# Designs tried in a protein design chat: VH-VL binders against Vacuolar protein-sorting-associated protein 25 (vps25). Part 4

Target 1, 194 residues: Vacuolar protein-sorting-associated protein 25 (vps25), of Dictyostelium discoideum (Social amoeba) (q55gd9)
Amino acid sequence: MSNQVFQFPPYYHKEPFFTIQPILNTRKKQFQMWQDLILQYCRYYKIYELDINESIKSNSVLFNNEKINRKLSREALKSIIDDIIENGFAEWVDKEKEKEKEKDKDNNNNNRVLIMWRKPDEWASLIYKWVADCGLLNTVLTVWEIQNGDDSKKQEFHQLNTTILMKSLKVLEKQSKCQTFSQDENVGVKFFSI

## First folded at step 11 (VH-VL)

Design y6 (from w5 with light chain W94F)
Fold by OpenDDE, look of step 11:
Structure y6 (fold): chain C 194 residues (1-194), chain A 120 residues (1-120), chain B 107 residues (1-107)
Amino acid sequence: as target 1 above (194 residues)
Amino acid sequence: EVQLVESGGGLVQPGGSLRLSCAASGFTVSSNYVHWVRQAPGKGLEWLGVIYRGGSTDYGNEFTSRFTISRDNAKNSLYLQMNSLRAEDTAVYYCAREGYGYDWEAFDIWGQGTMVTVSS
Amino acid sequence: EIVLTQSPATLSLSPGERATLSCRASQSVRSYIHWYQQKPGQAPRLLIKDASNRATGIPARFSGSGSGTDFTLTISSLEPEDFAVYYCQQYNNFPYTFGGGTKVEIK
């Protein structure tokens, strides 16, 4: 990945941007702008999951602007995330999956969110198009090959989060464009020609 | 009445320096975001830079090394220091404020502009 | 930087006619675009905020539309005072950038 640093938008350097606006219409605009920024940032760095508590504790540059000495409160960030979820661009990570990660055992609060700058159906379309373009229809691919294979390196879905990828494949299954199956420790996918 | 008034424009030789002033009235500069924008004769608008409420600044890439924006809170005024001036810097220079109360709004107040001519 | 391309460069119309001005961005700027009017010898005047919101004091004949990369400013019926240059401007990315402008002139 090019050593390029993410360029923050102009409004990121505005103090009011970090204070929840009391006027409804202004707040709506503010929240839209935060959504845009968060999705853009995550897309740039291929971040698919955010931890609200960790983001606040670590003073993430996304939510803490040292240049203007402003940061989002936990409550503010949560409100913004809730709005993003409502708009369909994020989802809470299931607590059950967090319990398997030893580090998160003590955190009873659902603070991890899956970030989706593209919806599963959009990813599905991109993946299917790629498979078709590569002449791989009616062949079997593994989920790993889609995520990490050399052939997918130039694709936006390269290194796509497994949860999002599986959701995307389910969309294709509903469309009868693929079938997933378990193959040892891997998931296989057969893509069908329309 | 809310207004901005630019001053300090004039004739300068290539390689010279010039400092423009922007005086605000009806609002506090330190509580707002104020920009510099220029317009060459018969050409379009070009953004030069901004000074934020906290006093920090950002510039267009082409201007970072030669132009400096500053502020005097006591005078409620902004400044544009221009160094190493070139013929292509010939333009009307405007200061403009972002919308009051919503600091990511559009440029709602403009000065009348001050003309800078760089010529040998 | 984001390049804003305005078209046409010049629009020759008569009073009472409808004017349609285009602004195209080199990449998505979402709705973070403004429109300005500039008359000869004057500073720019804010017309439209965030693609479609008319600024205070702006007549109803002015309207804006669009999102992403394609934006339009419409003057439903040109008045004599509307003959001017119009600029679009984005604030989605640094640096702030303006379009090249469209001159609306009397035919």
Scores: ipSAE 0.799, ipTM 0.919, lowest interface PAE 0.6, mean pLDDT 93
Fold by ESMFold2, fold request of step 13:
Structure y6 (fold): chain C 194 residues (1-194), chain A 120 residues (1-120), chain B 107 residues (1-107)
Amino acid sequence: as target 1 above (194 residues)
Amino acid sequence: EVQLVESGGGLVQPGGSLRLSCAASGFTVSSNYVHWVRQAPGKGLEWLGVIYRGGSTDYGNEFTSRFTISRDNAKNSLYLQMNSLRAEDTAVYYCAREGYGYDWEAFDIWGQGTMVTVSS
Amino acid sequence: EIVLTQSPATLSLSPGERATLSCRASQSVRSYIHWYQQKPGQAPRLLIKDASNRATGIPARFSGSGSGTDFTLTISSLEPEDFAVYYCQQYNNFPYTFGGGTKVEIK
């Protein structure tokens, strides 16, 4: 592992990037640039969830450039996240709170977001290839072994978020490439050859 | 209306120093992002650095130690101070403004360039 | 540092012919590529933005395409004023880098 830090793109150093642009074509480009930055930053640090309120309160360097005294407003960040969700790279974690937002609109509504800088079908392919390459087809693995086991230490899915891992296994189940089974907190997975 | 004009080029000895100027008209340099770019004879373009609205700067990897970009807001002008010059610094030096709106990170306005020749 | 490799270095064509210029990046730059035209003794001129969008006032005969690492500039029917050097520029990462250029020349 290296000691380097995330290198921000050129446009992060410029004030207009932090204010939602009024002209539609400019805003569409701005939102694409924010999506790319957020996904790259989260991939670099292996971040799978963002807490909007905590990111703003803590002045997260992702959304607050103190050198130029600019930060995204909460409203701007939410608009950018909504766009990322529409494009299929994020989703709200607090879906039950979204359904109950009628009275508590300004509380913790739509606050935690799952960031899918790699989609579940792509994770599924990586996991299946690893299982096949290690000769583990037709054996039982636990979800823990995939996420945290010593044999997966070098894999990109090591310490993968559990929600994303389950989505990825569901993709493989649809393809008849695995079957999950569980007893309480223990989830086992058997992978099949095709 | 909008233009950039470089000046201060000329002949200089290896190891010497030279200060280039870039005068802007039709826009305010302190509200924009202005860069220096050079082009050696018969060669391509090479980015040197940028000065930001707040006056901070960033440079290409080779140029951090020898080149300094500065700005005089009252004269609406930028400067490139070049020290420890070498023969390979012989080039036409341009200043260029970044676009805004849909022109993110593009150089939409260029000066005519000023020639710097480094030879003994 | 992202290296942009342009090919061919020189493209010798007649007016009315189609020109196809290539720019390849050493790693993905997504769509964060601009193209410039430079005539002898002049400064560069912005031509194509973000891989495919013509800058203001650029004729329809110029078009760009590509994403990721491979980009193309096409001039559908060369006019006398189009004989120049063309450069691609990326802004995906600092430092900004330019390709080495493609010279489009007569004959």
Scores: ipSAE 0.736, ipTM 0.889, lowest interface PAE 1.1, mean pLDDT 89
Fold by ESMFold2, fold request of step 13:
Structure y6 (fold): chain C 194 residues (1-194), chain A 120 residues (1-120), chain B 107 residues (1-107)
Amino acid sequence: as target 1 above (194 residues)
Amino acid sequence: EVQLVESGGGLVQPGGSLRLSCAASGFTVSSNYVHWVRQAPGKGLEWLGVIYRGGSTDYGNEFTSRFTISRDNAKNSLYLQMNSLRAEDTAVYYCAREGYGYDWEAFDIWGQGTMVTVSS
Amino acid sequence: EIVLTQSPATLSLSPGERATLSCRASQSVRSYIHWYQQKPGQAPRLLIKDASNRATGIPARFSGSGSGTDFTLTISSLEPEDFAVYYCQQYNNFPYTFGGGTKVEIK
């Protein structure tokens, strides 16, 4: 882990930032500021998923400024997350892919959210350029090698969330720049110069 | 009327100390975010620091060890204590209120400034 | 710290002309930029907020644009009272920083 900590922006230290503002123009800017903070914080710590209920229960520093005794309510956080989703920087985790549902009394709606500070098409471009630069076109790589291999260790997509990685590969597949295939539970990828 | 008035400027020798005052009227300082900003003669603006509603403070990196912002709620006033003054601290010192509403993080009310000259 | 670089340092124009002032940030400040006008012997006055929104009471001839690292203040038709120094200020990161200013002088 890094021995440095995330430096919060100026507005994190102000009480009105933590209460949904009643004036529309103020609220629109507030939500943009929360989006930017959430994306920056998650990028800094490489957090690809947020659990809303756990974030509130654990008093996560992202949403709870203890020094000024202010935290986002669950309702406020949900509203902010909904806005981030509408802007294309987050999405609810698919319920069909969830192995088991939490049996928490308050888990009555969407709770886990995928955070995409880079969108899948941007990740796709980074991955394709890296493959081309390393001379790996027309060879087969595994998803694991892209995510965890020594050759990718300096790339931002190193240890990228698997769901986001697969979405990014699908973008390339639609562009005929790669083809994915599975063998048992492994996923292979062949990248094309076309 | 809403206003800020700085005072306490003057001539001081290098190594000396000076305390500036900022008197507010028309609003309550403890319910607002008030900043200190300075401007050396012929130069641009430089943010010094802020005092928050709860009384805590943040400063620009160059000022953390030498400058202290404080507040007296009964007098509706803020202070800038400056120690170990240097020639480069010669400037007009402003206090400025941070706006709210649609004016996130903007300085919407400024005082007239008070001049500090650091010279032998 | 985020450095804001304003250009030109001085802009000499005649009344009625269009003025274009630049502010460039050393890294993205998104839209978190305000502009101030400072006339000689006076405190700064808030002019443009969040890159493009005029503050209360600011004439329509003032406009702002830009996002990310490049920002522009435009005065569509200079009036004699527009002689001043203009500063940009960012609030994306602590510490707040200001640009070095652009002095607009009437030719």
Scores: ipSAE 0.678, ipTM 0.868, lowest interface PAE 1.4, mean pLDDT 89
Fold by OpenDDE, look of step 12:
Structure y6 (fold): chain C 194 residues (1-194), chain A 120 residues (1-120), chain B 107 residues (1-107)
Amino acid sequence: as target 1 above (194 residues)
Amino acid sequence: EVQLVESGGGLVQPGGSLRLSCAASGFTVSSNYVHWVRQAPGKGLEWLGVIYRGGSTDYGNEFTSRFTISRDNAKNSLYLQMNSLRAEDTAVYYCAREGYGYDWEAFDIWGQGTMVTVSS
Amino acid sequence: EIVLTQSPATLSLSPGERATLSCRASQSVRSYIHWYQQKPGQAPRLLIKDASNRATGIPARFSGSGSGTDFTLTISSLEPEDFAVYYCQQYNNFPYTFGGGTKVEIK
């Protein structure tokens, strides 16, 4: 993994970027830029989940620019995240999955968001192409093998979030390109040649 | 009227130094993002660097060691200090302001430029 | 750095004709690209913002389109004052970069 540090875009260094713009068209542009930045950042570091509260509390470099002494407020970040969700690049993490992680005290507010720099259909296409390229059509793979297998190490979907992966596989199922089934403690996937 | 006016250009020998000035009117330099861009004769535009409203600067990689952007808030002006000048630095030098709001990141105001000639 | 390649280098047309200028980026710049017009002996003038938004005071005959790596500036009907050099510029990544320019000249 190249020890390269994420390079922020030029607008990240501009103070107005961190203040929600009052004019609608300007705000739309601003939110698009935030979406692009967030998705790019998450893609770079393979971050699939963001905690809004933690991001603010920890002064995440993504939302806090110390060089210009600007940071997003929680409300601003939430608003941006809501927009990203509306655009289909994020989803709130279901509380049921949070039961395994320590109960963050603010039970009432969705703080965790799933980030998808690619939509499930895009991931689906990448995965299917990989399976085809590897000659694995009409074979059975496990979700684990797709995520963690040696053969997928060079693929963008390597170590893909399970929720996103499952969503992607569902897309393929709808296309009759695969079938998922339970296999012990794992999920098996049979990919079909069409 | 919003305006930028460059000055300080002229003839300089290779290895020499030159400081260009950019005077702003109609807006406050310290409240804006102002860039330096140059254009060699008959060539395209080349970004040199930017000074942010906080006073920090960024440069093109090839200019970081030789060029310095600064400003004088009292004079509402910015400067480009150029050292170790080379023949290839011969160009018209522009200062340009970024637009506001929806126009941010766009260079909406340009000076008329000042010509720098590096020659022996 | 992101390299912007403009084509053609020179476009020879007559007044009233449609001009189509291309700008291709070496990598995706999303919509973070501007177009500038430069007339001889003058500073550049902002023409199109963010791929498709006409700057203030720019005539409707100018339009921009594209996203990612491929962008187009279109002049629907060339006026005599439109003969100039046009540059694309990206701000998606440092450093800021310009295309090599397209000269629109009179045939």
Scores: ipSAE 0.875, ipTM 0.955, lowest interface PAE 0.5, mean pLDDT 95

Design y6 (from w5 with light chain W94F)
Fold by ESMFold2, look of step 12:
Structure y6 (fold): chain C 194 residues (1-194), chain A 120 residues (1-120), chain B 107 residues (1-107)
Amino acid sequence: as target 1 above (194 residues)
Amino acid sequence: EVQLVESGGGLVQPGGSLRLSCAASGFTVSSNYVHWVRQAPGKGLEWLGVIYRGGSTDYGNEFTSRFTISRDNAKNSLYLQMNSLRAEDTAVYYCAREGYGYDWEAFDIWGQGTMVTVSS
Amino acid sequence: EIVLTQSPATLSLSPGERATLSCRASQSVRSYIHWYQQKPGQAPRLLIKDASNRATGIPARFSGSGSGTDFTLTISSLEPEDFAVYYCQQYNNFPYTFGGGTKVEIK
């Protein structure tokens, strides 16, 4: 979206920021700062999912500041992500029943997290406005056309993560603003006037 | 007692140089983040820069080429080297310690400042 | 860089009156705003942290509010020692910036 690289906030350059703070009020501030940084970074690069293990293994610049030789531990990152989930800005990628069993057997934790730097309600509003503005109410669109079609190329939801898009359409469906259905190999959506 | 004391201010000619000192007591400068902030007479506050624990520095955009922050750990002191001074550099110069923990990014300890006057 | 605009530039009030000071940011700084008090001939003093949290030792008559771009410092009942200049400071982005100040003076 820009020729510029992401500009990190001042507190990213401070060593204590990378160590979970023991005092509760300090930790609350630290976690708020990490939440804001993670959401800003992901919005800047249009990242909708993070892989905790891969982020740590790859020394992602989001969590590893080489200039000051500081990196979040896996445990610290997980704690921060848990807090973001509790605040409603992220969620674990759900597992199928077999993945649940494998988790218990291998003692694996959830590792992939959906980052909602814009929530499904907000995406839903943007999509519905676009449909209305383009005169597409009461016509059928495919989910693919909304996400990848030529007519949506200028929209912020172009190439939106499919999981978030489906969540956003479900919000509209609950509001009686659209109805989804199967259309051969695709999912179709009909949007209704309100 | 935690304290910062600036010194080295005075009258200098335009184009001249001046080195300000900031002596710390009651805490270790190399374990903290200490900043320089200035205030022109009758004007507001302006952030100049910071020195980090590892010795690296960051500056306000206008100061990168003319001002240098350094530290002498043995003297527990911070310095601001100012070159190519101009009339608009006339100000009281403060050093300020950044707080820790809950006071991150806030300046919790200030010196009383040293006045620099740049005048022909 | 982020510009902080404080208003009014001067607020002339009497002891016992309520003071309301405004700080407006050129873009969202979330809650990453601190407030400082500066008396004549003195260095600034940290007053309010992160828009609304009183620094240690600051009297209860001082309070802060706001988020995003619009912030307010309130002094519920002015005491003689409160006549000073007040500055807001943001740390959302480098460089750190301060507002131009609001002088609270005796009417």
Scores: ipSAE 0.758, ipTM 0.900, lowest interface PAE 1.0, mean pLDDT 89
Fold by OpenDDE, fold request of step 13:
Structure y6 (fold): chain C 194 residues (1-194), chain A 120 residues (1-120), chain B 107 residues (1-107)
Amino acid sequence: as target 1 above (194 residues)
Amino acid sequence: EVQLVESGGGLVQPGGSLRLSCAASGFTVSSNYVHWVRQAPGKGLEWLGVIYRGGSTDYGNEFTSRFTISRDNAKNSLYLQMNSLRAEDTAVYYCAREGYGYDWEAFDIWGQGTMVTVSS
Amino acid sequence: EIVLTQSPATLSLSPGERATLSCRASQSVRSYIHWYQQKPGQAPRLLIKDASNRATGIPARFSGSGSGTDFTLTISSLEPEDFAVYYCQQYNNFPYTFGGGTKVEIK
């Protein structure tokens, strides 16, 4: 996580922003603004997953502005998240994966959401460009090396969520730009020159 | 009728202080977001600060130390206290209200402005 | 702060002509930009909201477009009352900032 302090936009300090607007056009604008804020915030802190219940319970600064004494309800947040999902910038985490986490054992509701401030195809392009720029085409890299390697530290996709990374690699596979394979306890990726 | 009326402008010497007033009618200042914006002669617009519904304020970085925005709910008025005035503070000063709903963050109502001249 | 650069500084046109005004942001402001019109001796008037939405009472000849860093205000056919200075303004980040303005003057 960045040690820097995230700067919230002006509208974050406005009370109406935290109240679901009844007028459709206003609500659309509001939801767009929330989407932008959430994506920006997550990008800044490299947050790839949000837990709705935890966010509400912990009074996350993203959804709770103490200065103006406003916060989103769980229902409001869920509605916003649903909109973000519809726009292709998020997806629900599989319930089966939620059950594996002790905190989610009793929660049968969609609660965890994968946040994607970049779509898989965009990530794919960034990764492929990096591989090309580094002269690593026609070589084999591991998913771990892409995520955690020293060479990728300066890249935006450094420490990218595994689910998103795998989705991105699938995009490249469809483009015949790489091939993934099992390698020990990891996944290997061979990138191809086209 | 919804309107804002600025007053208090005039001639002041460098280093002096001046308090501008903005009187609102047709709406309640404490229920709105009202901004101060200035315009030097022949120049563009410059945002100075805002007062929120709760009474808190934000300012442009260059104004935080010298300018203070406040309000009097009983008078339904906004104020801009300016200290340590400089020649470059010479400008027409506007108060502006943010619109409602879909118009939030847009300055939909402006006062006529009041002229402040800082000169020796 | 986000710097908004408007171009051209001055646009000389005749009534009936099309006016195209540009506003460029130093970084992305998404669609969070407004346009204002200011006539001599008057306060600014809200013209376009959020890049492309006309404010109440604004004639259809005014239109806005753009997203991210590049925005355009278009006046399809200039009327005599349209000769004024136009400012763009962003609210994506603190502080609020305005462009330097484009003066549309009669040729």
Scores: ipSAE 0.872, ipTM 0.957, lowest interface PAE 0.5, mean pLDDT 95
Fold by OpenDDE, fold request of step 13:
Structure y6 (fold): chain C 194 residues (1-194), chain A 120 residues (1-120), chain B 107 residues (1-107)
Amino acid sequence: as target 1 above (194 residues)
Amino acid sequence: EVQLVESGGGLVQPGGSLRLSCAASGFTVSSNYVHWVRQAPGKGLEWLGVIYRGGSTDYGNEFTSRFTISRDNAKNSLYLQMNSLRAEDTAVYYCAREGYGYDWEAFDIWGQGTMVTVSS
Amino acid sequence: EIVLTQSPATLSLSPGERATLSCRASQSVRSYIHWYQQKPGQAPRLLIKDASNRATGIPARFSGSGSGTDFTLTISSLEPEDFAVYYCQQYNNFPYTFGGGTKVEIK
């Protein structure tokens, strides 16, 4: 994580930005701005998942500006997130998969969202280009090597969320550019030269 | 009618100080975001700073130490205090309001500007 | 700061001609850019909002396009009153910054 402090855009310091606008066109602009801010923030800190409830409870700086005494309500944030999902930059995290990782059985509400500042096809292109540039076509890599390998440290997809990475690899599979397979406790990927 | 009117410009010596005023009509300054922008003769526009609804301010990097924006709610006016003036500060100074709704972040209302000349 | 570079610095055209003005950002500003028109001896006037939306009262001959780093202001057919200086301005990052301007002058 960069030790640098995220710089918020000018509109973050404006009170109307934190109030859902009633006029449709204004609201559309507002929601686009929120989308851009959220994606930018998540990209900066490499945050791939957001919890709506936790964000509100913790008074996340992303949704709570103390300087102007404004914050998003849960309902407002949910509406914004729904819009981001509609635009293809986020997905709800499956409850069943969360139950396996977090023992908190009690909250049946889907509050966790996968954030994708790049779409799977864009990630796929970046990964494939990297593989090609490294001369690793027609070789086998593991998902772990792609995420955590020394060779990928300078790449934006380094430490990419596994769910997003797998989605990206599926895109490449559909393009006949790679094939995934189970390899021990990991997933292997063979990239093909086209 | 919505209007901004700048005043206070004039001739000052290098190292001197000057306070510009911007009087608003047709809207309340304290309920809006109002900016200062200047333009040197024959040059482009340069953003100086903004005063927010809450009264806080932000400035361009080179102006933080010498320029101060304030307002008087009773007079529905804002001010630009300029200290340690330099020849390069010679310019027309504008105040500009941000628009509403879909026009937010856009400067929709401008004053006619006031000329400041810094010369020995 | 984000640097906005406008080109050309001067555009000499005749009434009725098409004008194409460019604004390039040093980094992505998404669509958070406005265009202003300034006539001699006057204050700037808001022309285009958020890259492509005409401000209230702006004639249809004015249009804006672009996203990211490259933006264009187009005047489909120049009228005599359109000869002025045009500035782009970004609000994606602090500080607010303007381009150097393009002067559209009569040939």
Scores: ipSAE 0.875, ipTM 0.959, lowest interface PAE 0.5, mean pLDDT 95
Fold by ESMFold2, look of step 11:
Structure y6 (fold): chain C 194 residues (1-194), chain A 120 residues (1-120), chain B 107 residues (1-107)
Amino acid sequence: as target 1 above (194 residues)
Amino acid sequence: EVQLVESGGGLVQPGGSLRLSCAASGFTVSSNYVHWVRQAPGKGLEWLGVIYRGGSTDYGNEFTSRFTISRDNAKNSLYLQMNSLRAEDTAVYYCAREGYGYDWEAFDIWGQGTMVTVSS
Amino acid sequence: EIVLTQSPATLSLSPGERATLSCRASQSVRSYIHWYQQKPGQAPRLLIKDASNRATGIPARFSGSGSGTDFTLTISSLEPEDFAVYYCQQYNNFPYTFGGGTKVEIK
């Protein structure tokens, strides 16, 4: 059942997998394999953010295979993450200011990355279906109730990262399937039938 | 010339043991990933296990208790020790090298196979 | 364990005809699937890598396609040497598994 341990794929046990490959076609395959591994691992453990420096410093099992004495360098991990971002499955979250993001175009300061093993439009569809199936259309919910309420406990989006949830609600809002609004210090949302 | 050559097959009684050899030439087994795969007569292919560069191994679940893969780097050779043999272990046994670079996870070099017959 | 189901079990065709071979996985294997050709009395030969990439030395008449759970090997115009058994193999998960094979035989 839910007490299973993540099963690493066969290629995680191969030494060359942990060193950026010099031949372009090999590197493209390597990067696709890393993307798939990172997304699977994060989905399995419900990890929505990775801290690159902490992952390397702590010898995270995702990036450090002790059995073969190999780990990704920080530079290799950054390169792999950049590729995942380019493919739309991750985003940098280090810079909150517009000026700081543009000023720091060197990847040395980008460190925390949002992992989107499901994209916001996929989450949006799951949330809307759940709202409709539970008879919650035309009622007001809070963001907290969606991610933490008892009624969402069986749903994949239970305890979903708040940034991803807000992105997902914006997808629905653009589709006229919901409207978000401030309710005191919370965000409320009303879902519409269409 | 890159080559794998299996040997040590033959007739064995049920419950018996047999050690197969896989001799490599043209490449170094300790720098590669070499697998054992078998094929029962008239049947498809079945993966048995792999030995990694560092000497550790992984097996198919059915084979973990009865089969052991080992390597002798000085002889550039790989071995499959089979114990408690059963009639259903009758097959041609291949060793196969995993490719490198773009050929990761593909079996690019195969031996000719050695036949093991388990019969009373 | 991922089961690969190949169909049909046997294709009876003439030289010059198009062969279409199917491999279906019991769960997604992404594009982590290879194809092998095995002629009678010989070891398998690597044919297609990662669903669609021909191995070195494989003629252009062989092509592969698919992703996820459904994969196809196509031989655009059969030649006499193509009458063999074809296997798909996945490496998405341990253990590595092979399909049961499709025998392409002369009609």
Scores: ipSAE 0.746, ipTM 0.895, lowest interface PAE 1.1, mean pLDDT 89

